# Designs tried in a protein design chat: VHH binders against Gamma-interferon-responsive lysosomal thiol protein (GILT). Part 25

Target 1, 207 residues: Gamma-interferon-responsive lysosomal thiol protein (GILT), of Arabidopsis thaliana (Mouse-ear cress) (q9sv73)
Amino acid sequence: GKSGKVKLNLYYESLCPGCQEFIVDDLGKIFDYDLYTITDLKLFPFGNAELSDNLTVTCQHGEEECKLNALEACALRTWPDQKSQYSFIRCVESDTKGWESCVKNSGREKAINDCYNGDLSRKLILGYATKTKNLKPPHEYVPWVTLNGKPLDDSVQSTDDLVAQICNAYKGKTTLPKVCNSSASMSKSPERKWKLQVSYANKATNY
Below, E stands for the ipSAE of ESMFold2; O stands for the ipSAE of OpenDDE; V2 stands for 0.75 times the mean of E and O plus 0.25 times the DockQ between their complexes.

## First folded at step 17 (VHH; framework vhh_5c3l_4)

Design e2 (from a2 with Y59F; at its last look DockQ between E and O 0.53; V2 from the best seeds 0.00; counts 0 for: pae E 2.1 > 2)
Fold by ESMFold2, look of step 17:
Structure e2 (fold): chain B 207 residues (1-207), chain A 120 residues (1-120)
Amino acid sequence: as target 1 above (207 residues)
Amino acid sequence: QVQLQESGGGLVQPGGSLRLSCAASGFTFSSYWMSWVRQAPGKGLEVVSDINEGGSSTFYADSVRGRFTISRDNAKNTLYLQMNSLKPEDTAVYYCAKDESYGPWEFDYRGPGTQVTVSS
């Protein structure tokens, strides 16, 4: 109700190198700084996948991406809290070949496996497809990040830039994390720049 | 226009049973997955169970597996949750939801909820 938390949405796909780097390295810093106390983080696995007229999903990095997107959608259904959801997805995105170990060590193996191997994972992915395809403005690449519904400014090119924007956007009553006093209070020259390997949405088709 | 109304909550001792019902209207009930979600005091929404359109596929949180049973009657536009072997940690407001969700935070179409309290 009166939280005022900043809504941070990440639209991504599991085998995009830029998405992997953002999830593992950049989002990790947000939790390291305790920004989750002022942030409502939501993850949307679908990315640049395509949905045909008969509702067949084709993923930009192949069938394995579709499978891992579905696995991560199941994790988002399985845990109610952002920290647990992120912990699992970070595990998978740190080593996608090792995803089975992430499931085994999660403490929710039965629920995740039932979802992943059953109809629920497909149901969840179609929901993420709808949310991703209805973005306004449409995403141009992944990782696609929105802050309170607005795409990040192109000048946001580092974790420090993102942290500053989160700190400045927060309107709630929770005590700001310490990092907000060092980053959010200043307009800075860039301290470092992301070199994310983004994956572009296809803006043209051939028939 | 979507309307969902839960009923059947109440106070029960540990080990007891309750049966929740949800009357649905304003949409083609048989065309949608349905879910039960709950919110314990001071916690976020937890998906308890899901059921597909025809009732052939059901899914449960590990915390309720073996104790709760979701079902639906498409002729009566009604969703059910049979809750057995209730524990104090099951205390929550239980919501019936039209399942358009990805995780517990995306349930835009849910009823006002019914309180379940499990205590000695």
Scores: ipSAE 0.506, ipTM 0.792, lowest interface PAE 2.1, mean pLDDT 85
Fold by OpenDDE, look of step 17:
Formats: structure tokens, C-alpha cells, sequence
Structure e2 (fold): chain B 207 residues (1-207), chain A 120 residues (1-120)
């Protein structure tokens, strides 16, 4: 396995503005800064969706969200590497209306579509539902990020903060990425604080 | 205790065939999705194929579609992978994996694996 890497989990839902921003603008730094070498990134597309006793899923942003979550679930299963997974998710969440192009250009169109149109997507979504619902503590909003199973501290308010937390959390034996050793390796631009438009878990569905 | 044991791997020439088997025990086999996954040298774990509880739904990675066939015999608690037209790039350790009902693509239960080597 990926023993020793920092476990970074993102619990999110499609069509969530804050989720989209985080995925597109922030999460990519895991790869830009070579943090993927010390980070095990996992994405969980379910978010604030509700799972009924009869296993019906109701998404916060409506049926379109459910579809996109399912699509992304299928895509995540398709690639063995987190970079490819992220790239696809980023593609979709950058332009949710243009998701078809992401699938078409993925190189794995048939696998993704077969999963999406078949029983596998349902199975996967229910799995993500279980993982999301079993969070301790429960998520309060999305995007919800955990580091080694713990929600991010309130002190983490930027990508740079997140990077620092990942660096500090790493206890593995491999060499730390340069960004972990020098702030000069980070962007020269002023630090951008997160102002994400989060979707709260306690809010009703918004169709 | 969940137990999975793969067999049937080996060395074959390109174009050859192998049939992998997985003996399952310690759980109600017929109630779970099963998967074949593989790990090639220096690469991550790749899902090769999935099959639902009853075997009516199967899924394949694009790289193996048309060449590999997943099946199961629930009466025998056995999962199969027929691999035809094998290619060097199919060289990997192949694992039988249990997907919990309604579980994600993470594999908490898999066998020790069987080596498949495709080489001229």
C-alpha cells in the first residue's frame, strides 16, 4: 500500500461552488508542488446528499448533481493513479455542463460510460455515501477535507496552510518535496485566503 | 475471516491465455461484488474487471475489454478471470478483491495475488 503517506481526503459534491473552486484552484497544488509523492489523495463524490432507508439518493443540487457524482465515481475507479483521477475530476468541475468532453477526451470513455450506465455507478455511490456518513466528526459542509482522518483545523485558511499541514504531517521515509523546506518554493503571489462558497449539510436540497 | 486465494497465474507467451481462479471463504460470496485488480511493476493498483453479486453485470477496463472475461460461480464461492490474447503489458500480480455491498472502489480485502507474466 501507500504506507507512510499523508492521507488527504476530500468530501465534496458536484455543482457546489466552493467544491469547484477548491478542486480547480487549490487541490491542484498537490501535484504542482510534488506533494503527491507524500500524499495519498482520495476524492469522495457524495457530499451532502441524503441516503434514504430504501437506498435512494437525493442530492442537494438536484438530480444533475447525482448524475455528475456518479460519473465522477466511475471515473475515479477507472484510473489507478491519483493524478489522473484528479485531472478528470478537475475537468468536470471546471465546466460541469461540458462534462461530456471530459469523458470523451479521457481515453477511457467506454469504461466510464459502462460504469455510469450500469449497476456499478450505483454501487460506487452508495459506497461513497457510507464513507461520508461515517465521518467522525460528521462533516458540516462541503468541501470537507480531512488530513489523516481529522478535519482541517480552522487555522488552515489557504492552500499554503494546507501545504504546510501536509508537510508537517508526513512521517514517511522519502524525501520531502522542496515546497516543504522553503516557502520560496511556493507561489510568489500574495497568499490567497479561502473564501469558499460552501454548501452546508444542514440545508435543504436546492433544486 | 474473509479469505481470498488466487490461482492460475504463470508465464505465457504473447497471444497466450490464462484462467485465473479465486477461492473465497469467510463471507457470503453471493452477496458481494467481486473484482480483479492488478499491479504491474512500478505502477499503482488497477481495477481490471468487476462483477456484481449474481454475475449479470460485468465491467472491464478498456485495456482488457474483449480479451478478458470475468465470471463467478456462487455455488463454488469462486471468481474467475479468463485472459485471452495476453500482452506483455498485462504482466502484473493479479488480485482477487472483495467489494463490500455498496462499497467504494477501495479494496480492503484481497488475496495474496498470483503472478502473471507475459513474455516472449
Amino acid sequence: as target 1 above (207 residues)
Amino acid sequence: QVQLQESGGGLVQPGGSLRLSCAASGFTFSSYWMSWVRQAPGKGLEVVSDINEGGSSTFYADSVRGRFTISRDNAKNTLYLQMNSLKPEDTAVYYCAKDESYGPWEFDYRGPGTQVTVSS
Scores: ipSAE 0.833, ipTM 0.924, lowest interface PAE 0.6, mean pLDDT 92
ESMFold2 (binder alone), look of step 17: mean pLDDT 84; pTM 0.852

Design e3 (from m2 with Y102F; at its last look DockQ between E and O 0.68; V2 from the best seeds 0.74)
Fold by OpenDDE, look of step 17:
Parts: structure tokens; sequence; C-alpha cells
Structure e3 (fold): chain B 207 residues (1-207), chain A 120 residues (1-120)
């Protein structure tokens, strides 16, 4: 598989402002800087949703979030590569009201729609639920990012910090992306610190 | 122990047909979704088709819809993939997969695979 790559997981939910910002403005650097060559990026659309004993899902931002999470789950299933997955998720989270255009332009419209309208989307969401609920430690908010299974350190406060952490975490044998060897990029002050409007796990649902 | 074993692959000309089978053991086959996935040279694992526990729901990648048919025989613990109108781009190792977590990027349980080559 993708042995040797840094495991980067994003646990998020649709309609979460901080999640949207992170996905649209920050996560893309994984591809811009060619970090995808050393990073295994996985996206988990479930977030702070609640799963009842009868397997009913209640989303923090209401039913629309649940729908979008399911849509994104279906989309993620359609692509084998993380770049295509991310591109679609970025599209949706850039304009959640315009998600239909993302599906239409995806090249995988039928697969996504079939999944979404069928019972596959439910199965996928339950899978993401399980993955999110089994986090150790439990996530406290979203977006929740783990690097090699560990939540990001509080010292990671910018995309540049994240890049540095990924670079440092890599133990593989392939050549490091140029960004990892750049003293300027590694030592300079972050151009933008994260000021994400996170959604807390213990916060009541917002409809 | 979960065991999956694919068979039925081979070399065919474009437009030809193959039927893949997957023998499953070591788990309650009828209780799980099953999938066919494939890996072409230089590419990642691609989900080809999914089928629910009872076989009443099937899903296909856009690239194979109308050409491939997934089915299962729970009495025989066997998964099938009928592949018609095969194209060169269908060339890949095909795997039968059981995903307990049903994470789209993970196929923890799959067979050794069967080679499908479509070439003139």
Amino acid sequence: as target 1 above (207 residues)
Amino acid sequence: QVQLQESGGGLVQPGGSLRLSCAASGFTFSSYWMSWVRQAPGKGLEVVSDINEGGSSTYYADSVRGRFTISRDNAKNTLYLQMNSLKPEDTAVYYCAKDESFAPWEFDYRGPGTQVTVSS
C-alpha cells in the first residue's frame, strides 16, 4: 500500500466554518507543495455527529450537514487517489449550497448519486462514525487533525507548522519534497496563523 | 481467519467477457457487504463494484456501469463479477474485498487477486 508515508487524517463535518476554511485554504498545500508524495491524506466526514444505539445519525449543524457528509462520503468512495478526493471535497466545502455543480462536474456523477440515493451512503457514514468515535484520544472539536495517529501538537498553529511536522515525521525512502528542505520555509514566521472557527464536540446541535 | 480467493481472470481481447469468482471463508459471508476492487499498473486501488449483504443493492464505478455485474451467492459464500465488453483500460489485478470498517480507502481483507488482461 502506501507504506512509509505520513498518515494525515482530517476529521471534519460539513457546514463547519473552521472545517471549511481549513479544507479550502490550508489542506491544499499538501498538493501544492508536493507533500502528497510523502503523505497519506484521509478525510473523515462525520465530525461531531451523534450516532444513537439504533444507528440514527444526528449532525451538529442539522440534517443538511448529514446530507452533505453522506454526499462527500459517496464521493470519496469513487476515487482511488487522494488528490481527486480532496478536489471534490474542496469544491463542496467552498460552496455548500452549490454542491450539485461539484457532483455534475466530477466525472463520477452517476456513482456518487447512486451511492447517495441508496443504502451505500448510510453504510459509509457508519464507517466514518466508527472511525471517528474510536479516536484515541477522542476529538474535542473539528476540524480534528491527526498525524500518524496522534493529534497535532498545540505548537502547530499554521499551515507552515503543519508542513514542517509532516516533513519531520516522514521516515520513508523517497526524496523529500523541496519544501521540506527549504530553510526559509522552515524557519520563517507563519504568514497566517490558524484562527479557525472550530465546532466543539460538546456543543449543542445548531439547527 | 478471513480468507478470500479470486479466480476467473485471464487474457481476453477487447469486447470479450470474463466472470470472476471469489470464494469466501472464515466469516459470516451473508452478513457483510462485499466489493470488487482493482489495481491497474501504476494506479491505486479502485472500487469497481459494491454489493450489500443480501445482494439487493449494487453499486458500480462509472467506468464499468452497464458492462459489469456484481452478484453473490450467500449459500455458496461466493462473490461474482461478470465482466462484459471488456476494454484495455480494464486491465488490472482484481481483488475481492471485505471491508469491516467500510472505509473507502482501506481494504484490509482482500484476496491475492486475479489478473485480468484485455489486449488485442
Scores: ipSAE 0.872, ipTM 0.946, lowest interface PAE 0.5, mean pLDDT 93
Fold by ESMFold2, look of step 17:
Structure e3 (fold): chain B 207 residues (1-207), chain A 120 residues (1-120)
Amino acid sequence: as target 1 above (207 residues)
Amino acid sequence: QVQLQESGGGLVQPGGSLRLSCAASGFTFSSYWMSWVRQAPGKGLEVVSDINEGGSSTYYADSVRGRFTISRDNAKNTLYLQMNSLKPEDTAVYYCAKDESFAPWEFDYRGPGTQVTVSS
């Protein structure tokens, strides 16, 4: 649908420090402040991974990143609602070495493990690869965030300004959450590159 | 043109059974994963079950595991869902979906659905 909700897409990879910070701290504001009532959040785990001609996935931070991306893809399939999806993914991204505890405590252990250990996780990751590689413009780094289809404008606003950008982009009829009136949430911040430890994508790789 | 048509829904008592069918046309059925998704009143789409191209791998939501069985007949281009031990919380519109999507909200190729109502 065409609700008045703001479309927020996050393209990420599980072991990028900037992605971890964005998911845990910045993205959490969607739910901590009830911004989900005006936001349509979608998560795309793949990031800067590469897909060979044989459809082998190579992840920027090694095989553990590939595994955690797949685990998080399974979570996105397992829960229908974005709050439950986020809760699980935040658990993993808060302590990636503790991911097994996140699965055990999720209430969906069997479904997640079946997906993760079977061929469904690979199918999901290849789908996220297609979505990520079809980005226009191509992403330059992760976390890569689009708001209503456009990359966030980091030249004038930082990711600390995420709440403000969502509030300002909303054109629907629903009463704005209280946080949209807060001066603190509307403050500008320094350019994001210093606060988030982003991971850069490989450009036109012929090397 | 992808066409999917569900059938087999209806009103059934708790503990009863139904078998859903989905007739597929307009694509090479055997080349795609297929899914059953459902939408209860006022709720979003939930993936109930998935099956790979050949039928060798199947997946289930925990809420239906042990009660529902997905299967496919690639010679007849038909997807099935056997639903046993039905509960009131299984009440929903059930959709057959060509699984080109990685998220529940992106099942663009699905049928019109069939209503399943579980009540006394």
Scores: ipSAE 0.654, ipTM 0.861, lowest interface PAE 1.1, mean pLDDT 85
ESMFold2 (binder alone), look of step 17: mean pLDDT 84; pTM 0.851

Design e4 (from a2 with K98T; at its last look DockQ between E and O 0.67; V2 from the best seeds 0.68)
Fold by OpenDDE, look of step 17:
Structure e4 (fold): chain B 207 residues (1-207), chain A 120 residues (1-120)
Amino acid sequence: as target 1 above (207 residues)
Amino acid sequence: QVQLQESGGGLVQPGGSLRLSCAASGFTFSSYWMSWVRQAPGKGLEVVSDINEGGSSTYYADSVRGRFTISRDNAKNTLYLQMNSLKPEDTAVYYCATDESYGPWEFDYRGPGTQVTVSS
C-alpha cells in the first residue's frame, strides 16, 4: 500500500442498491474533496457471494451479479490509479444494464474484455473472495467499509462523518485537504444521512 | 520465504528491445499466476502483463499489446517479459509480482525491480 495514507476499503457487490448508492453518491467525495491525497481506496467486488469448497461462486443477486463483479474486477486491475478505477466502477453501478457502454468508452476495452472472457477474471474474483471472507470481524452486510482495517463505527452515518473519520485517521506528512479543516462542523450537522438499502450477508440468494 | 528477483533491464533507444527475467523461489512457482508490473516516475503501479500457472493464458495492458510478450518456464522457476519496439513511455521500474494464492489487482509479493529506460 501507499505509505502514510488512510486505508479505505469498500467491500461490495453489484446489483446491490445500497452499494450502488454509496458508490455513486458518496464514495466520489474522496476525489471531489481531494481526500485521495491522503486515502488509499480499494474496492472489493464480491460482497455476500458464497465460495464453495470446489471454488464455485454463487452470488446473492444471481449470475448477473457474478458477471458484473468479474467485469469490475478486471477493470480494477486495468488502471493504476484510484480515480480511473472508481470512475469506471461508478459508471457501471450507475446503470448496470448499460455496462457495455462503460467498457466501450473506457479506452481499455480490449484489456478489460480479454480479462473478463478469459481465466483472469476468475482468478481475480477468487482473490476478492478470499479477502472478503478473511475480514475480521466478518462483514454483516454490504456495502461494508473499513478504515485502516476496522469497520466504520455506527456513529458514521453520512459522507461528512466518513470524511471526518478519514481526516482524523490520517497520520501522514502531507498537507491535509481543505475539507479536513471543516470536518468537525460537518460531522455535527450532516446535510445528508445515509439511508442505504444494504444487502445482508445472512440473507438467502435473491435471483 | 517467497523471493522474486528481476533482471535484464537497462538503457535502450526507442524501437529497441529488452528481455526481462524473474527468478522465483520459496514457493511452488508453477501453481501461481505471475505478473509483470511497472511504475513510471510520478505514476502509480500498473499491471503490464499476466500469465496463468501453465502459461496457456496471457493478458496484456493495451499500451503494450503487440509489443510485449510474457512467458514462463516452470522448470526453471523463471518468468520472462520480451519487450520489443520500446517507447519512451515504457520507461519505468519493472517488477515481477504474484500473490501467494488467488490475488486481485494488488500484489503480496514483488521483487526489487529492474530499471528500464527508453531514451534517445
Scores: ipSAE 0.680, ipTM 0.863, lowest interface PAE 0.8, mean pLDDT 91
Fold by ESMFold2, look of step 17:
Structure e4 (fold): chain B 207 residues (1-207), chain A 120 residues (1-120)
Amino acid sequence: as target 1 above (207 residues)
Amino acid sequence: QVQLQESGGGLVQPGGSLRLSCAASGFTFSSYWMSWVRQAPGKGLEVVSDINEGGSSTYYADSVRGRFTISRDNAKNTLYLQMNSLKPEDTAVYYCATDESYGPWEFDYRGPGTQVTVSS
């Protein structure tokens, strides 16, 4: 990017189990390792939703997913910083049935509720739809992660792999976080391969 | 060619008022949602307020609700922000913006901004 920060984009949908696991268990390590100093994290709630010719949105996991995607789109608009944005999204994705508590405790309740219950939420979701539909190459499943605009390499199988990719991609002037010295930090924790339950785009036969 | 130009900023004491204006040209102003966003020193862009194409729907950050009023005059291609009961934490550069085809966090079109400083 222009600041030299690595662009990390997550394209997701709120009720995909793999998206929930990635957001809750893995993505937060960006902040735990202070990687946010070299990473520009952006979240794109839409996923495998479909637009009809009259712009009606149909979500892969039903209308509740559409509602939560819209809620999350509204929330993302209210904070300037990625840590606050992520904290809210993680709250919802940790227990989607408890989303109202996340809103009440956010310090942004009225703005989020006005957006969610008004015409702004639809405007935001159509914007995220455009961003997701314009992906090159098109996404094949969610969670879909791009690093500097490119899908993750097939060799990335864990959060540790993702961290290494971010560290290697950084070309800016900020001092690298300690975790980018892979021998010192990475040896402290067991490597956990992702066992994400992804949701496939264009999966027409769900029995 | 889209152009946005803010004006009306300045130095004001706490409790004071300012009215910001944004002159728009180079696009069909009445067809777009418009926003005021602000950037406090060392911070990212915070969305202050949004208004739909016709002005029938308005939205506010909780920190400014009841104090700020967004409006638009589509005949004059002008966006406004009335700021009352100003606080030191409202100190920022204020931008008018629109986010045409992309997510709202980009604000693909924005002006150069106008400085608002609230200080004793």
Scores: ipSAE 0.684, ipTM 0.872, lowest interface PAE 1.0, mean pLDDT 86
ESMFold2 (binder alone), look of step 17: mean pLDDT 82; pTM 0.836

## First folded at step 19 (VHH; framework vhh_5c3l_4)

Design f1 (from m2 with A103V; at its last read DockQ between E and O 0.85; V2 from the best seeds 0.80)
Fold by OpenDDE, last read:
Structure f1 (fold): chain B 207 residues (1-207), chain A 120 residues (1-120)
Amino acid sequence: as target 1 above (207 residues)
Amino acid sequence: QVQLQESGGGLVQPGGSLRLSCAASGFTFSSYWMSWVRQAPGKGLEVVSDINEGGSSTYYADSVRGRFTISRDNAKNTLYLQMNSLKPEDTAVYYCAKDESYVPWEFDYRGPGTQVTVSS
């Protein structure tokens, strides 16, 4: 990754319960534990959506998902930093019905709205579509997390496990966050294993 | 080979103006969205403005809206950024970017950049 940072990618879709939970409850640890200093977090809102030959996007949870994905895509483009990006996405995914409030309070309302209401959102979604569809191996469900281009191992079953994996994966020269040096953090049993209600890629679209 | 070359940067006082140009070659310029992005010292790459293939759709960061204008001349394979009412916070290296993936953090092609410094 950039400057030796661990590449952490989240492939997700709005209105996916497991995605929401992961984003809101788990992914934030990247920032809470200062792991963002050694992690390059990237968010990919597209998930299990389908792209037709006519470039029509059909989202697994219906048109509302598509709209939210597009909104989030627009928002992601407005911020250069992963913290601001995450904060916005977390806001939306915490209460998808209240997404307007997130936009209003973002400080980037005009840019986000212009993008969302214009043809830029479409371009962005197509970009995310391409990135998602080109995954190797293909994602099986969302949320789908890759670390340095590889899906998480089955051994990663909690946020603590993820933290440990990030710490272990880092090969950069900068100082490790304190959490990475804690034996307790690296070896302890997770307080809570993920029980995410994932959305499977092969599941039929429901509107 | 895709080539992008920015020009027009310089040192200006607050309130001043600059016009950036980007010469594009090695691809069908008129078929692609183009962007201006900038990187200020110690900050990440920020999208400043986007323009669609024909120039009919333009987008701006909130920080530059009303001050900057993106345009293009497809006949000349050139992208422009008119920057008015420049502020110190506009100080950055400005890049012309061809965004193939449209992922905000991945601009597949960009030039070496042109330095814009706004200072009294």
Scores: ipSAE 0.887, ipTM 0.951, lowest interface PAE 0.5, mean pLDDT 93
Fold by ESMFold2, fold request of step 20:
Structure f1 (fold): chain B 207 residues (1-207), chain A 120 residues (1-120)
Amino acid sequence: as target 1 above (207 residues)
Amino acid sequence: QVQLQESGGGLVQPGGSLRLSCAASGFTFSSYWMSWVRQAPGKGLEVVSDINEGGSSTYYADSVRGRFTISRDNAKNTLYLQMNSLKPEDTAVYYCAKDESYVPWEFDYRGPGTQVTVSS
């Protein structure tokens, strides 16, 4: 990337259990380790949703997923910084039935609600649909994570593996966070493997 | 080629007003949503306001709601931002943006910007 920061993209949908776990437990380490100083985190709410010829969105986990994806798209537009964006998304994904409290406590309630209740939310979701459908290679499930535009290496089996990949990929001038040092003693247990309950993309119909 | 040119910035006292304009060319202006975005010193790009193709829907950041008004004149290919009751925290470079992708960190086409400085 132009800044030297590592581009970390998460393509997800709001009611996929694996997406929720990744966002809440794993992705938070970007900020716990100050990895945001070397990482450009981007969040793409759409996932395995389908877009009809009439631009109607159908979500894999029902209409409520469409609503929450749209809500999260609106919120992402409200802040310029990834920490604020992530904080809101984590709030919703920690308890999706409690999303209204997340909006109320965000400091951006009116902007989020205006967007969500108006035509801007649909416009934003169409943009995320385009970004998700333009993935190369196409995503096979969510959560779908890319590092500098490429799906994660097959050897990445844990959040600690992801952290290592980010540290190794960084080519910029910013001082590396402590966690990037091989002598750092931040691990408290054996490396845990991801046990994410992923949601698979539907097979494309023949034309 | 898409061209966007902002104007109307300047130095103004707190409580003052400015009207920004953005001249658009090289594309069918009336077919696109347009946005004003700003960048304060040391901060990222903040979306200030959005307007749909015909001007029937407008959106505002909470920090500017009630003080700023976005509008467009499709016959003149011009986007406007009326800025009233200006505060020091409104100090930023203001950009007119054609928002093709509608992702919060990408503004595919924006002008060179116009500086707004609100200072006592």
Scores: ipSAE 0.719, ipTM 0.885, lowest interface PAE 0.9, mean pLDDT 86
ESMFold2, look of step 19: ipSAE 0.639; ipTM 0.857
ESMFold2 (binder alone), look of step 19: mean pLDDT 83; pTM 0.848
OpenDDE, look of step 19: ipSAE 0.859; ipTM 0.942
ESMFold2, fold request of step 20: ipSAE 0.685, 0.692; ipTM 0.866, 0.875
ESMFold2 (binder alone), fold request of step 20: mean pLDDT 84, 84, 83; pTM 0.852, 0.853, 0.848
OpenDDE, fold request of step 20: ipSAE 0.874, 0.880, 0.878; ipTM 0.944, 0.946, 0.945
ESMFold2, last read: ipSAE 0.635, 0.663, 0.693; ipTM 0.839, 0.864, 0.874
ESMFold2 (binder alone), last read: mean pLDDT 83, 83, 83; pTM 0.849, 0.851, 0.850
OpenDDE, last read: ipSAE 0.877, 0.877; ipTM 0.945, 0.945

Design f2 (from m2 with A103L; at its last fold request DockQ between E and O 0.76; V2 from the best seeds 0.00; counts 0 for: framework grips)
Fold by ESMFold2, fold request of step 20:
Structure f2 (fold): chain B 207 residues (1-207), chain A 120 residues (1-120)
Amino acid sequence: as target 1 above (207 residues)
Amino acid sequence: QVQLQESGGGLVQPGGSLRLSCAASGFTFSSYWMSWVRQAPGKGLEVVSDINEGGSSTYYADSVRGRFTISRDNAKNTLYLQMNSLKPEDTAVYYCAKDESYLPWEFDYRGPGTQVTVSS
């Protein structure tokens, strides 16, 4: 954006197993203190949901997914900062049946509940629907990740690959975080490749 | 062309009150949700309050609930924010915002803002 930060957009739905794993396990590893200095994270809860002609939303994993997408949209409205937004959404995605505890422990219970139970949550979801449906190219599955508006290429198959892509895409003049310039770090475990259980967008069939 | 003009800011002591106004033109004001957003020094935009088209639904950040009241007068194309019991942490530039998508990180139209400073 205008800050020179790399725009990282995640388009997702709350009950897709791949989305849950990416949010809980992979996205958190990327966003330590230093990487946030060059990254502008935005989350788009809608995914493979559909709007009917009367604007009824139907979610790929049932009504509970619609409700949790709306809850997470309310959280995105509630906090101005991406780390607080991510922390709440990670809480929900770590145990979706325990979402009420995430709300109670958030420090924003009234604002989130008012939004979730009122007409604001629907207004927000229709906004996320517009952003998701306007993707070019259209998303094929979720989680769908764009870097500066472009879908990740097929060579990006791990968190380390994504970090490298973010570092290489950064064109600002601020000193790069150490993770961008560090030698390969030896860990106790091999590099983890993504084995995400993605959820595919529905496509029209020809008969 | 959408035009929004905030007014009513100023310097007040803690516990004081201000009433912000936003004059709107160039669009059908009564057809849109409106918001107040603020930007504290060195921080991003925070949505303070929202109001639907007719004014029947209002929403507030928890940091301002019970102290601030959003309202609108659709006959005068004007949005208001009554701010009571002001605190130093309310110091910010306050913006009136109109958005077609209503997403907080990108406001398609906002005014130039009005400064509110709460200091002893």
Scores: ipSAE 0.651, ipTM 0.858, lowest interface PAE 1.2, mean pLDDT 86
Fold by OpenDDE, fold request of step 20:
Structure f2 (fold): chain B 207 residues (1-207), chain A 120 residues (1-120)
Amino acid sequence: as target 1 above (207 residues)
Amino acid sequence: QVQLQESGGGLVQPGGSLRLSCAASGFTFSSYWMSWVRQAPGKGLEVVSDINEGGSSTYYADSVRGRFTISRDNAKNTLYLQMNSLKPEDTAVYYCAKDESYLPWEFDYRGPGTQVTVSS
């Protein structure tokens, strides 16, 4: 990975309740706990969408999802750093109806809008489609998280579990964040187990 | 094999201009979107500009809009970046990129890059 960092990929789709919750409430811990120093976070907005032979995209939650995925794809391209990328995605997924304010406040409004309204957004979505469809094994639902190319183990059922897995997976030479210390982990409040309303790949969903 | 070779970089004063070129070979140039990306010291790869196959659609980062112009000559298999009103913050290695996946964090093919330094 980049500089020996742990590869953390999130495959998701907009308007997916479980995806929104995970992005807004859980994924942010990567930054809060300084795990970004040892983690390479990548976001893939496509999820369970279908790509037909004529390259038509059909999203699980309808056309609005497709639009939001495209918007987010455009935004992700504008920033070279994962923190800025996440911040924007979190903004949108916190209030999908208010996505325009996220764009306006991004400092990248023109680039995002040009991409979204042009043919670039289509290219980006197809790129994410390819990456999502090439997963091995295929994703079963979203949000789908991979750590160093492997889906999370079923034992990972909380943000704390995820943190522990990231800490354990890191083999780099830089100093581990404090959160990776056993003593720091024990001082945390009781674990909040994930109860994510996931969207399954083999089902139509209209949330 | 895909080959990309950037040229035209150099040292320039703030407010100056440079024109970058990228010679492409080993693929059907006119069938692909092309991009300019740059990497400043200590920073990741940043997309500067994109152009579609025929050159009818162009995209720019907000930081360079109005100052940079991307273009292409498909007959010559060449990509261009006209850089005007250069600023110190434009200092970076500039890469010509053939983008297959269009992912923001990687480009399938890039040249060795050309250094652009804007300094008084």
Scores: ipSAE 0.885, ipTM 0.951, lowest interface PAE 0.5, mean pLDDT 93
ESMFold2, look of step 19: ipSAE 0.618; ipTM 0.849
ESMFold2 (binder alone), look of step 19: mean pLDDT 83; pTM 0.846
OpenDDE, look of step 19: ipSAE 0.869; ipTM 0.946
ESMFold2, fold request of step 20: ipSAE 0.607, 0.634; ipTM 0.841, 0.852
ESMFold2 (binder alone), fold request of step 20: mean pLDDT 83, 84, 83; pTM 0.845, 0.857, 0.848
OpenDDE, fold request of step 20: ipSAE 0.884, 0.885; ipTM 0.950, 0.950

